# VH-VL binders against Integrator complex subunit 8-like protein, part 31

Target 1, 198 residues: Integrator complex subunit 8-like protein, of Dictyostelium discoideum (Social amoeba) (q54vk3)
Amino acid sequence: MNKIFGVKIDSQQKKRQQSNKNLTVFNNGRYLIYIGDIHFDRKFHREALRYYLLGCGLETAFYSDPVKTSVTNSKYLTFLSRRIFDCFYFLRAPMQAIVVSQFFGNLNQTCLVSFKIIQEEYYQLDTNYFQYIWELPLLEILLTTFTKQKDLKKIYLINQIISNPIINENNHPDIRKNFIKNTKHNFWKAISSNYLLQ
Below, E stands for the ipSAE of ESMFold2; O stands for the ipSAE of OpenDDE; V2 stands for 0.75 times the mean of E and O plus 0.25 times the DockQ between their complexes.

## First folded at step 16 (VH-VL; framework fv_tocilizumab)

Design v2 (from s2 with heavy chain R32N; at its last look DockQ between E and O 0.12; V2 from the best seeds 0.00; counts 0 for: pae E 12.1 > 2, placed apart)
Fold by ESMFold2, look of step 16:
Order: C-alpha cells, then sequence, then structure tokens
Structure v2 (fold): chain C 198 residues (1-198), chain A 120 residues (1-120), chain B 107 residues (1-107)
C-alpha cells in the first residue's frame, strides 16, 4: 500500500502486523490468512481477499458470534485492513476500499487515501456501502465532493447518515462506540456475503 | 516519538482552581484520538477524569463533571484540565494520556505525571 | 459504572515463578480489558490491550486472556524488573474504570 499512496504506517502498527504474520501457520483460520498473503504477494487480489475473509470468518463462526467477532476485529481485521484495502482497490471496488480505510487505526491516513479515491471515482461510488461510513471527516469529504458535482441523490443519502443522532461525536461515548462496533460487524457480514459466494 | 508532558503548579490552596496543561510533541492533537486526564492519589488507584476528542468535544467522569473543564490550544498542541473548588481529596499525581479509538480504547502513551498538592 | 475487581491485592513470589492476577468486571465488557504496569514513581505503562494482545516492546513472558467478565494476567517467569503494581482497566463504557491494583514483589 505505501508504494501506491505514499502513506506511512506508524511504528506501533507495523510491529503488530509483523507479530500477527508470525502466528499464521498454526491455526485453521490463520493458515488461510497465510495462503491469502501468498496470493496477495503474487497480486492475485481476488483470491487473497477470499482467503482473508474465509480465515476471519472461521474465527467468528462467519460473524454469528458477537464476542468472537469483536475479538477478531480487534486482533486480526484491523491489521489485515491494509491488504484488504489494496484488494478492493485493485478489484475496482472503490467504495469498499473507502470503508476498509476506516480500519487503519490512523484517521489522517484514512482521510488521505480515501480523499484520493473519492476524487478519482466519485461518480461510481456504490451507494449500498454508504451506511458503513462512521468517520465524520469521511462523510464531510463525501458530502463536499457530491455537492460540488451536484449529485443530488448522493447528497441526500449522505445527509441522511450525518443527521442520524447516533453518529454525533458529541453524544455519549458509549452510543458512538456501540454504533461503530455494530457497523464494523455488519460490514464484514455484507462483504463476506458478496465476496465468498456461497 | 510521541511524547506527553504535564505542566502546572504543584501546590494549590483549597477552594481554588487546579489548572494543568499537557504539551504533546510528535503528533497533532487535532489529527486523531481521545486526549485524557487520569489522576492517582498518593498510594491509591487510578481515576479517569475525562477526555477531549481530536475535534474538540469533551466528556467528563460524572463523579467530577460539575468541577471539570477541559480545553485545548491546537496552535500550541496542548490540552488542559481545570478542576474547580479543590479540596485535600484532590491531591494526586495527574497524568495526561492518549486513548486509541480503534484498538480496545487503551491508554497507550502517558505523560510522566505531575503531583498536585492541595493544602493551605 | 463498571466495577473492576482484582485479585489478589498483593503477592510475593520468587524469581522464575509463574504469577497470575485475575480481574472481574461487574458486567460483560467483551474484550475491552487492558493491563498496565506501574513501577514506583513512574507513569503506568500499557502491557496488554484487548484482553490478550501484547503492546509493542512488551516481553513475551507477559500474557492475558479472558472475555466477558473474567480476565487473567500472567507473568510466565517472574523477573526482578517485574516488581510493580499491575492494574486492569475496562474501556467498554465510560467512565473508564481501573481495578484497585495488584502489588507484585520478590520474596
Amino acid sequence: as target 1 above (198 residues)
Amino acid sequence: QVQLQESGPGLVRPSQTLSLTCTVSGYSISSNYYWSWVRQPPGRGLEWIGYIYYRGSTYYNPSLKSRVTMLRDTSKNQFSLRLSSVTAADTAVYYCAREYDYYGDAFDIWGQGSLVTVSS
Amino acid sequence: DIQMTQSPSSLSASVGDRVTITCRASQSISDYLNWYQQKPGKAPKLLIYAASDLQSGVPSRFSGSGSGTDFTFTISSLQPEDIATYYCQQSWSTPYTFGQGTKVEIK
């Protein structure tokens, strides 16, 4: 990802990613993630994505167990997010890439890469994934872009999301935290449905 | 690389306002994260006081909320704590700390702490 | 408020011993449980986040496990530099709360 967007991973994130890779060989789900990495390194992004999703799906009973899903989000999906982002980007799924950028653990990096994608692909962003944007700065970028382009349908959809009191950053922290957890959960369910094709 | 440093007076008289500043280096406080204050009375455990979000909104521990305000100065890359009407019970080491929003919301970086003694 | 209860309040062990500290939450907090080490005169240091993930630079003798309400922190082989007070902390809901601490000493 750095070679495409010039975005730097902070040293803490980098160390955690390295540690997770060292552990992939010994588990059914982790073994599938290792296979995903082999495909990713060979630029087979569709297969890499499927193995990443399948590996994390096995760890979560395909997102049917909220506790395991929360653990898997925290332990694995945040660190895989860089590679999953690249998979979506190269598979020409820009809105899915924008959603995944929110998992990077660095909002400046999220906004940087997503702003570039939004400027490149604003006219083709899949509105079915707008519901999975929880970072207000991203919603503001989307709204500004669609307003400039006079895209009334997308303006309306973004405004519906922004006006939802649950997203308000000034709300009680538990409300926003719960919304984000549920939104992450629902996104991975939707992506698994769309890309694992069972 | 990222460092947090508390500053402020070490002695405050009862009924006055305790005021502390956290100076952040190596990262802009307006770019991300929650920026918190945590205190520890001598020989006691830790108590979270509140945060200021990178966009400026605040949330305070309900046990202290009537006496707490937090502000920031993004041009100086600082955030501050004001605790009004202090008593001896407010004597503590005060820490500023960074909270990750994505990683289980842990306090991953702490300042060195500043002891504030409330006495006449 | 979610109460965090640590056990024991203090312990004394020999170098090389396995040390175990438990933390119980008054309600489920999923895996939003963090462990900190605090040496005398120093700020707390994050060791473990999300119940079981090691913070970067933390020795592998430290580990954590659990989810829901019951959590365990383990030092597999106690070293002299591990003399400290250890705190669990929940980050599931505000106000964030800490356990009362466990003081670990060498016999």
Scores: ipSAE 0.000, ipTM 0.558, lowest interface PAE 12.1, mean pLDDT 84
Fold by OpenDDE, look of step 16:
Structure v2 (fold): chain C 198 residues (1-198), chain A 120 residues (1-120), chain B 107 residues (1-107)
Amino acid sequence: as target 1 above (198 residues)
Amino acid sequence: QVQLQESGPGLVRPSQTLSLTCTVSGYSISSNYYWSWVRQPPGRGLEWIGYIYYRGSTYYNPSLKSRVTMLRDTSKNQFSLRLSSVTAADTAVYYCAREYDYYGDAFDIWGQGSLVTVSS
Amino acid sequence: DIQMTQSPSSLSASVGDRVTITCRASQSISDYLNWYQQKPGKAPKLLIYAASDLQSGVPSRFSGSGSGTDFTFTISSLQPEDIATYYCQQSWSTPYTFGQGTKVEIK
């Protein structure tokens, strides 16, 4: 039985998340973030990440609607994105970190930090998260690196993403905007599922 | 400070074309963001009409798409709304607004609005 | 199109009262919900964006919460200057749509 924050998570957790009105009373996302910070400072990055994600989830009524698991544009997320990034980095989940870096709100910063990670950890990049990259400059960095490394598989995957007309900045802005929104949502849902349910 | 100001005729006859211009000051409309039109019939709610992207592409509310045209004049730092075949139902205060993507695509800056009355 | 259902349509409260307005989306809009204040004869003013983020210069008595389909706007302590109509608006997908508005009056 997986315990999250001391609570037994049973197989019916999805249903209980809807019914746990009581956890909504402690819906102090800020409190959870605070706990996350404590864990982070203690270098318990996995636990920190869980609390951060949970905190974000609570702010989005995570327990009331499983669909509400994603925060995409909140200042809360912006502030927390750096911490989440660091957690992934220290957990040696570099691709997740790279994806999160897109939430920094500064493309230059995103590219700089990602570039460093990509250069250092290109061989450990989880390809499952390539789909959550929407920034073209970031894709280019990845492509360049994989090309240098002659990693044909990763080159192929990145090229597939780059070639998607939806990501093209020259595409209709509404299409791109919607794509990015959905991608952000799907990403947060995915990481919440992967790290909270473990 | 970025400011938006609507201008145009306050009276339009039925079946004619409503034309409004939004003048933007303090920021170039060709630099970034989505520039939108929103209208509000008297005593009613708000309806999004459409936007023109800073790159010039447009997207209109499907309910009005057939009648709406948005243009921009970068030299004047203006964007405009044309609504053809107007009826009394098109009587409203028309607002231009900036849609800011970093604010979750919220309308963070609004013009003062311009009342357009459709009457014979 | 995404339909936004706002409630109540109108309310009257006393100065200092807590005021709550709800907005429901016909489908999930994540956190792409904005709240506007509109005073008579004026343009709407952005108060809350991204469901819970306070716009710069907006008093802290205003707050928003929620995600997905259910959202709440709160005035913690109603002030005389808060007399206005409030609107929620989804910015998740085009066409953007607004709630029908809530008229807030003081008793």
Scores: ipSAE 0.645, ipTM 0.845, lowest interface PAE 1.0, mean pLDDT 87
ESMFold2 (binder alone), look of step 16: mean pLDDT 93; pTM 0.954

Design v3 (from s2 with light chain S93R; at its last look DockQ between E and O 0.17; V2 from the best seeds 0.00; counts 0 for: placed apart)
Fold by OpenDDE, look of step 16:
Structure v3 (fold): chain C 198 residues (1-198), chain A 120 residues (1-120), chain B 107 residues (1-107)
Amino acid sequence: as target 1 above (198 residues)
Amino acid sequence: QVQLQESGPGLVRPSQTLSLTCTVSGYSISSRYYWSWVRQPPGRGLEWIGYIYYRGSTYYNPSLKSRVTMLRDTSKNQFSLRLSSVTAADTAVYYCAREYDYYGDAFDIWGQGSLVTVSS
Amino acid sequence: DIQMTQSPSSLSASVGDRVTITCRASQSISDYLNWYQQKPGKAPKLLIYAASDLQSGVPSRFSGSGSGTDFTFTISSLQPEDIATYYCQQSWRTPYTFGQGTKVEIK
């Protein structure tokens, strides 16, 4: 019985889950998010993050979505993006936070908050997450900052991403759309793997 | 408030080119949106025609690709649809719509639609 | 192309009834499914996006659920103003495709 976070999912909830699988998944996800909020308010950001990710993941797992690796593009995720962002910020994971900021639904806001983080934490930005940046303005901010700091390695990595025709807004727009969708899913999968399995 | 309005001739002869314009008000078409055309034959369902991105790049439904051209005029805050070699099958209400990527690429704003009848 | 199969094609229910419409995709579309309401002589109106998210200003009696290939649209309590044709639409891959629609009438 894999105790996911010690919460015994009551067997009666399982039976109700079979009849209204869609409602139950949503309810379970919401419950996990609620628990995440409690942890967040208590400044347990690591735990909060886990519950947020778990909540998001359950929504995908219970839906016979063959794309089990995909994260929902739901408004629910958008609302959680700020909380998840804050978790990463407080956990001193600035690059993860920057990636998540792309889900805010406002590019200006994304750029503003990311700019601040980049300026303050440019030296510890995890390059493994550069691949999950699709917003060109954000890439430009990164490039400018790394150029100013004369970080040749990071400059190179960002330039590689910027030079990818797939993210170029002047390219076939459908290719870009698909790329972004896939990148989003891959990001959440990566984060889930990194933070839920620890 | 963002509003879309279709305009163009309501009658087109067979083999001619259907031309419609969507005028956007309350929002710039130069913003990061996909501006789409959708049509609906009388008493039938909806068919996506294509979209034009704010930068001018386009993607069309493969079923119509050979006949469809979409353009934008930023100075007029308009985007347009041209459908060549029309037949009676192209008789439909044509809608322009805004596609919003943050809403899962849903069409969140629609024009009122413009009926175009193909008749000799 | 992704085919969207909507069911039923039409239904008649009483005011206050629960109405359920289903939509099935020919392949997984994750949660990139939208629901529209179209009243006679009017343009479609977005009600639900991303399978389950309510568009701003839409009454709470409308809801959506599902992921992957199977989706459900629900009106918890049918109102007279809900007489319309409802469409599902996948936005996972172009070309975007719609269900055939469900005409909802009141008895």
Scores: ipSAE 0.673, ipTM 0.847, lowest interface PAE 1.0, mean pLDDT 87
Fold by ESMFold2, look of step 16:
Structure v3 (fold): chain C 198 residues (1-198), chain A 120 residues (1-120), chain B 107 residues (1-107)
Amino acid sequence: as target 1 above (198 residues)
Amino acid sequence: QVQLQESGPGLVRPSQTLSLTCTVSGYSISSRYYWSWVRQPPGRGLEWIGYIYYRGSTYYNPSLKSRVTMLRDTSKNQFSLRLSSVTAADTAVYYCAREYDYYGDAFDIWGQGSLVTVSS
Amino acid sequence: DIQMTQSPSSLSASVGDRVTITCRASQSISDYLNWYQQKPGKAPKLLIYAASDLQSGVPSRFSGSGSGTDFTFTISSLQPEDIATYYCQQSWRTPYTFGQGTKVEIK
């Protein structure tokens, strides 16, 4: 299964991955995701990404129905996200990769891989995607890095997100959880628009 | 693997404070997730009590919040429940549970449960 | 608070039977509906999350469906080890709430 920045998966995670092969999470889009995997194995990352996004889009009526949460509320997406992360990384879309890392299902790995990208690529990070960061530790890494680099524009943008009461951990949990659900949905809608319709 | 284990007194007198500790092994409670308490009166259904978040904030079921306090000790990897002014209605099996919040927001890991009886 | 209503409260079936349990929410909860199995003397065990997704290590005879307010849990072929009480639980809004449970017995 996908190795990210030299991190090996443990044997228990391997067993669970194998036992999940029979799950039918994305029935309508499963064929397209399979084609994406074929392109991914052949190093055609742009084509792989397009097929992955088509598969996810079919499950959500291309994000026109916010009630359909099966794509963003599914274990399958956490495993697919590692492939999509690699696609964005190799296509030189580092901020999109950072956002996708939040779907890994392992916050330590999210922070590890994203920290490396942020240190290497901070000057290239697309500010249009800052709004899609919901993990507070990741926002803290971004703020610390931009502060160290004295990037006043990016500091301002991250502070606007952090200061929003909606994401505050001491606020009512339904408000924060609802923000995260909407943010996940809006991100997939945005990357589908940006990478399928071009 | 990750394991949760409740501990504390099995008998509490009315008007006293019920106090339970959940010890977590195999995962740091400050790394991620919501860490919850859920109770089940004998022969009855389950009631969510509240959580402590991996960053330390808490939220309690409004039906109980005036009597509930939850704390954690990250050095021992433990989180605790205090329920004040108990009555016989608070007799239940108390479970600690982890909420997996990447998707589904379900309680994916449970402790074995600890029966607490409130009687004189 | 979102009220969760299960039906039936108990049932008795033979080994190999198809078993169906329903759960209704008092308001839409999207697909944030989870199913747990509780065997006598043990803690609940997560079987299904997000209405229809099977937890790792759970046999494929267990399934779930539904969205919005009406949800169904199915055991396709009841086995002796499936004797338990089954609970639905919504994770859409706090406070999280459980159905009253369905006790499944073998005839």
Scores: ipSAE 0.798, ipTM 0.889, lowest interface PAE 1.0, mean pLDDT 87
ESMFold2 (binder alone), look of step 16: mean pLDDT 94; pTM 0.957

Design v4 (from s2 with light chain S30V; at its last look DockQ between E and O 0.17; V2 from the best seeds 0.00; counts 0 for: placed apart)
Fold by ESMFold2, look of step 16:
Structure v4 (fold): chain C 198 residues (1-198), chain A 120 residues (1-120), chain B 107 residues (1-107)
Amino acid sequence: as target 1 above (198 residues)
Amino acid sequence: QVQLQESGPGLVRPSQTLSLTCTVSGYSISSRYYWSWVRQPPGRGLEWIGYIYYRGSTYYNPSLKSRVTMLRDTSKNQFSLRLSSVTAADTAVYYCAREYDYYGDAFDIWGQGSLVTVSS
Amino acid sequence: DIQMTQSPSSLSASVGDRVTITCRASQSIVDYLNWYQQKPGKAPKLLIYAASDLQSGVPSRFSGSGSGTDFTFTISSLQPEDIATYYCQQSWSTPYTFGQGTKVEIK
């Protein structure tokens, strides 16, 4: 069954009815993340991922308002991104995991875990997610790997990204920094759409 | 612990070039982050001068850009500031600082500062 | 360039008082607003980033709020060691710019 949040035990429904006016005060996005952690601890990675994505959506007004940055411009994702990374890895979504690793707050760790995934899964990497890589060292790892493997299509796609003036570090810094801000927003919006519509 | 230390002459004559070096310990300046210079005239507020990026590119405050050059020496883990054609208005405490760019883009680590006086 | 206007320029308060400082940006900076504490003869120290997030090791009596153009920094219970000048700084757009500072003193 592919029913997102709303599958509930009768006792859960009664508790919510008794305190419904107070739930808007508590900002239910954080409650959903707590539920996600429960599922994560039980190894239910798809359920955990869906609750995490719903929680992030509520915290960001479903990515419709750039002023609502409590998830993308904060320490909020440092720990959560590691759990979401694990969810994607165990769900066999390696490219999404590579994108999420950019939120770790440690570029060396980002490159180490992503390098391993890239070497093991290069053939299966979803090219629709290449647009969400903003860390130049990751783009270089991808390019080197696809060049070694003679994957001409993926080489072309990575070169299109690297040659784009928007990501070029010699360009005006506001251009690159705004690209990163928008890319973070667009990524979370895209994976929420892809993983909540099932 | 990452530490930043400024060094350079404390006195510079007008029309000469001010040169300062920031030595970084505990982290490689080529591994990540933006590495900035910020100055503060005595008893006054703070002015951002510019940065050198971990990949080597630079950007300077437009108010100073014609007189500013920043370079780095990766082998010594240092980055430097040169400010040409100085006047008394350039007298300030000069800080080097790291910009943490994963979120917030704040200056999370500062050197202790170096006072540079521009005087005859 | 985004101008940052801080208010008040100075204030005096008693130990235990709630202290509030405001910062206004000349255009929206979303939540890219940082607060620093500077004690005499020392470098600035980051207290708050992203408008409201507390830097590691900073006491919880310090807080920040706001978005867009209007921001507030609060010390919930002023301590003697909080005597300092406080600066806001925007990190939304280069050149990064600072407020003029607010000097906080004990009465």
Scores: ipSAE 0.826, ipTM 0.904, lowest interface PAE 0.9, mean pLDDT 87
Fold by OpenDDE, look of step 16:
Structure v4 (fold): chain C 198 residues (1-198), chain A 120 residues (1-120), chain B 107 residues (1-107)
Amino acid sequence: as target 1 above (198 residues)
Amino acid sequence: QVQLQESGPGLVRPSQTLSLTCTVSGYSISSRYYWSWVRQPPGRGLEWIGYIYYRGSTYYNPSLKSRVTMLRDTSKNQFSLRLSSVTAADTAVYYCAREYDYYGDAFDIWGQGSLVTVSS
Amino acid sequence: DIQMTQSPSSLSASVGDRVTITCRASQSIVDYLNWYQQKPGKAPKLLIYAASDLQSGVPSRFSGSGSGTDFTFTISSLQPEDIATYYCQQSWSTPYTFGQGTKVEIK
């Protein structure tokens, strides 16, 4: 019996997957998200995050069927972005939360929530995730904060990102689009690897 | 509700320039979206022509790049397509559409389309 | 350019039947695949985006699956109002490209 995160996979769901692959993928993803919600409501944020990530992107871990290698624009991510954000926040992973906030679909909201986090937790922001910031206003907030704090290392890292012409909105729009797509892909791959393998 | 509407001449002579305008209502074209043109020859499939970004930058299908010009008029909340040196092969229904990046860069809103016939 | 190969070109099925359409990309497009419905004389309508996400207001009988290069569109129970041509479209890279379309008819 394949157990994922201690949960028995219903044998009936496995049979349905074999018989109706298309219906099963969507249903299975929803099921995992549902389980994530249960954990979230119980304030088990680490478990919730795992189920959300599994439900959104890595069905291979659950059914050994590569359905989605990456979920970069999934409705699940759009709707779950806030939940995932909250998970990272409660897990004291503020930089991951800031990156996820870029998926809220509202730049103003992204900037507002991130600004608060940055102001409160600037000293513990994981620099490994700076590479996954593509919104210029967010980069500016980071730069301003680190400048005020005289953190030369973080200033340098952010300046390197800002100075990349590929992020500039005045650049060729298609180049920027491609960059963002790849960045999103890499981010979700990275967090899936980091949090599902733990 | 966001609506797109194509307008322009339905008949163009060979070697002339096809000109269409898309009027957007219920939403500002100055928002962070991509505004695209897609065409469909009669009885055939769909071909993406290009897009104009909210900042005015454009990207065109390489197959049409030399003949295509897209512009925006923020004061009128419109964006336009010009296709020069038209031939019978350019006869098609032309659609304007909104490309939404949060939906995987899908075209989530379409105009009704405008038939343009190239004939002498 | 990324080529999209759609299959079949046409199909006829009965009301209530399950309908399946396949789309293959010439290279990986991750999940940047969209499905559209086009009825005669009308503009295409977005049904599925990001390979499997249902557009708001679209009936649940429509679904999409797949990633990488192989994608599937499904109508779980075909209805009379579903008579249309369906198109897949990749939005991974420009130029955006469409499948050749699948005409769905009712017997």
Scores: ipSAE 0.715, ipTM 0.868, lowest interface PAE 0.9, mean pLDDT 87
ESMFold2 (binder alone), look of step 16: mean pLDDT 94; pTM 0.958
ESMFold2, look of step 17: ipSAE 0.743; ipTM 0.861
ESMFold2 (binder alone), look of step 17: mean pLDDT 94; pTM 0.957
OpenDDE, look of step 17: ipSAE 0.646; ipTM 0.846

Design v5 (from s2 with light chain D53N; at its last look DockQ between E and O 0.27; V2 from the best seeds 0.00; counts 0 for: pae O 2.6 > 2)
Fold by OpenDDE, look of step 16:
Structure v5 (fold): chain C 198 residues (1-198), chain A 120 residues (1-120), chain B 107 residues (1-107)
Amino acid sequence: as target 1 above (198 residues)
Amino acid sequence: QVQLQESGPGLVRPSQTLSLTCTVSGYSISSRYYWSWVRQPPGRGLEWIGYIYYRGSTYYNPSLKSRVTMLRDTSKNQFSLRLSSVTAADTAVYYCAREYDYYGDAFDIWGQGSLVTVSS
Amino acid sequence: DIQMTQSPSSLSASVGDRVTITCRASQSISDYLNWYQQKPGKAPKLLIYAASNLQSGVPSRFSGSGSGTDFTFTISSLQPEDIATYYCQQSWSTPYTFGQGTKVEIK
C-alpha cells in the first residue's frame, strides 16, 4: 500500500474512489491542487507535479470512471496545464512539457514555447512521448529540427506519426476528434503512472 | 467580438431544399473550429444537424445525413446548410453555432436563429 | 445515439431558492456535458461546459457537477432573470444530443 502524501493510493484505486465519499474536505482534488501550488512556489517541482496529477485525477474522476476513454477538458487540466508544463520543464522532462503544452488552448502559444524547448533540448527529448503529439504544427517543428540535426531515428518516428491518417486534418473530422481524446487520456494515464507510482 | 448570423428564406415549400447561410464576423472561419447547425422545432427541444470543420470536412447527424449538405465559403467567411426534400417536420428555428474543442466541444457562440417554415 | 434524460421537465421556485436539474446519459460521457440557458425567443447560451466549468461572464450562482452518466446543474439562488429553459447536451460523441429541457419559472 503505497501512501503518497498521506493518501492511500491502493493499486486498485478504481474501487475506492466510489466508497470514500467521506473523504474529508482535505482529500478533494482542489485541496491537493492547493498543496501542489505550495510545493510549486517552494520550487519543489516533483512534489508539485505529483499533487497536481493526483488532484486533477480526483476532480475529473480520471481514475474512477472505468469506461472513461479520454481525458476531459476540465478546467483543472486547462488551468493547471501551465503549472504542469513548468514542472516538467524544471524537472528536465522537455518532451513531457511539450506534450502538455498542447493543453494550453492556444496553438500559437503551444508552438512558440515548444519551439524554444525543441531547439534547446532536442537531444534530450524522450521518444516514448512522441505518440502523444497530435498537433500537426508541432510535429512539423519536431520534424524540421530533427532533420536539421540529421537524427534519422527521430525523423523516422515523427514521420510515422505524421503519416497516420487519423491525425490528418483532412480526414473525417470525427475520427480525428476521437483519436485526440484517446491520446489525451493515454497521456495522462502514462504520466500518472510514471510520477505517482514512484 | 465574434458574431454569427443566419440568413435565408423563411418559407420553403414541401419537397424543396431549405438553404441557410451563416455569416461569421469578428473571426475567421478558417480558424480551427467546428461550425455547427442546430435546429429547434417550435415548442420543442434542440437537434444537432451537423458540423463543418474549418478545412471543409463535414459530419452530419445520421438522422438527416441523406438530406443535409454543409459548405463553407472562406472568401465570404460563411458556411451554409442545405436540407433537401423538406416536410412540415423540418419547420424550425435554425441556429448556426461555433463548437469549441477546448471547451469540451461545447457550442460557445450562437447565431440569433432563423425561422424556416415549410408550408405549401 | 446517446440519449440524454433531463429531469424535471419543469419547475417553479421562489426567488432565492436553490434549483437543481439533473441529466442522465444512456452511457458514460465522461465530463463532456454542457448546460445551456435559453430564454424565450432567444438562442441558447452556454453556461457550463465540461460538466463543471463556468463559461466566461456567467454568474457564479450557476454550477454543474457530475461525471460518467449522472450530472447536476444548480442555481444556488434563483433570480428573476433566470426564467428560461435549460438544456443539457452531451458532446462526447456524435451525433450530439440534448436533453428535453427544463422550464424554470418563478412563483
Scores: ipSAE 0.660, ipTM 0.844, lowest interface PAE 1.1, mean pLDDT 87
Fold by ESMFold2, look of step 16:
Structure v5 (fold): chain C 198 residues (1-198), chain A 120 residues (1-120), chain B 107 residues (1-107)
Amino acid sequence: as target 1 above (198 residues)
Amino acid sequence: QVQLQESGPGLVRPSQTLSLTCTVSGYSISSRYYWSWVRQPPGRGLEWIGYIYYRGSTYYNPSLKSRVTMLRDTSKNQFSLRLSSVTAADTAVYYCAREYDYYGDAFDIWGQGSLVTVSS
Amino acid sequence: DIQMTQSPSSLSASVGDRVTITCRASQSISDYLNWYQQKPGKAPKLLIYAASNLQSGVPSRFSGSGSGTDFTFTISSLQPEDIATYYCQQSWSTPYTFGQGTKVEIK
């Protein structure tokens, strides 16, 4: 996207400009996040999402470094979680939005917004993202809804998650907490792969 | 505004059971978080004792778990500590604290502390 | 159990000085390192969580850095009200453990 104010850019100038632009963007994940905010404010949710994911990807070595991913979660993704939620919601990706709501830092708000989405969209929630739900109250909302609707496949999938000892509240806290940390990291890695490489 | 307040006797005799209650205002202990006890002997560092989780499960520091019991009363929004068979080594200021378990798992809110002295 | 070692155990500095406290974990704890301030007769107060994040309402002169095993806490310009004992604490693995403390005084 090299068109600026109706001015056409020469092919050779375009190559040099693209090279400099790529280097600048690649080197500064924080700058990419700010660009994401500009697109978000203009309601360009797809573009905002891509810049947020690219910026956080750069900061984390594309989620290959667990420590950098943990730091990026606490510094950037906490602040961005509501905006990324909105991006997924407006892009008609409701299950991804439900997963992101778990990052809000307020479980009551997580359950409130996710309950609304679940009641409205239960029939088309993407089951590939069920593995990324770690909040037990949210799993209970999903199970109750699918049981009411007699959706046997989704009931089975949610019960597989709930019955897993690793997330059980009575399990050793280190095991449960480490699972949640890994699930957060795996989610962002999967989302970045799915939404950045298109 | 969330506040934590410890209460209980300030003097306990050796071999008896130390009992403390933390009263939480401004937030329900059954809504979220880990609710912990931490102690500090006079002039010394801090020691984590254990927690009650918002769903009711408990976990205790292995160094103390044979003597520790924690319970909660959600109708009074309280959680309590019992430490049995106390000795002078259990003399400390006891704090209740909330663990904010989204990022960093830090103790973000503390009670004022209650000094418990174990003495004859 | 993960041992947390602070250095120095005490220090004296002038108002306006930059103060640095270090904390070393006996094994990697990622960024699960928190810093507390404790004034005499008071409860600890969270200043920094997750190694480098400033808690709400904490003055910007406080900062933290590090990951893995080595962490640093900095007061960029020491103020009289900063006289306190400072503790690091790991939240990576239970039992959660604290450093022995660093007492900061004005000289």
Scores: ipSAE 0.806, ipTM 0.891, lowest interface PAE 1.1, mean pLDDT 89
ESMFold2 (binder alone), look of step 16: mean pLDDT 94; pTM 0.959
ESMFold2, look of step 17: ipSAE 0.764; ipTM 0.875
ESMFold2 (binder alone), look of step 17: mean pLDDT 94; pTM 0.958
OpenDDE, look of step 17: ipSAE 0.606; ipTM 0.827
ESMFold2, look of step 18: ipSAE 0.664; ipTM 0.836
ESMFold2 (binder alone), look of step 18: mean pLDDT 94; pTM 0.958
OpenDDE, look of step 18: ipSAE 0.284; ipTM 0.741

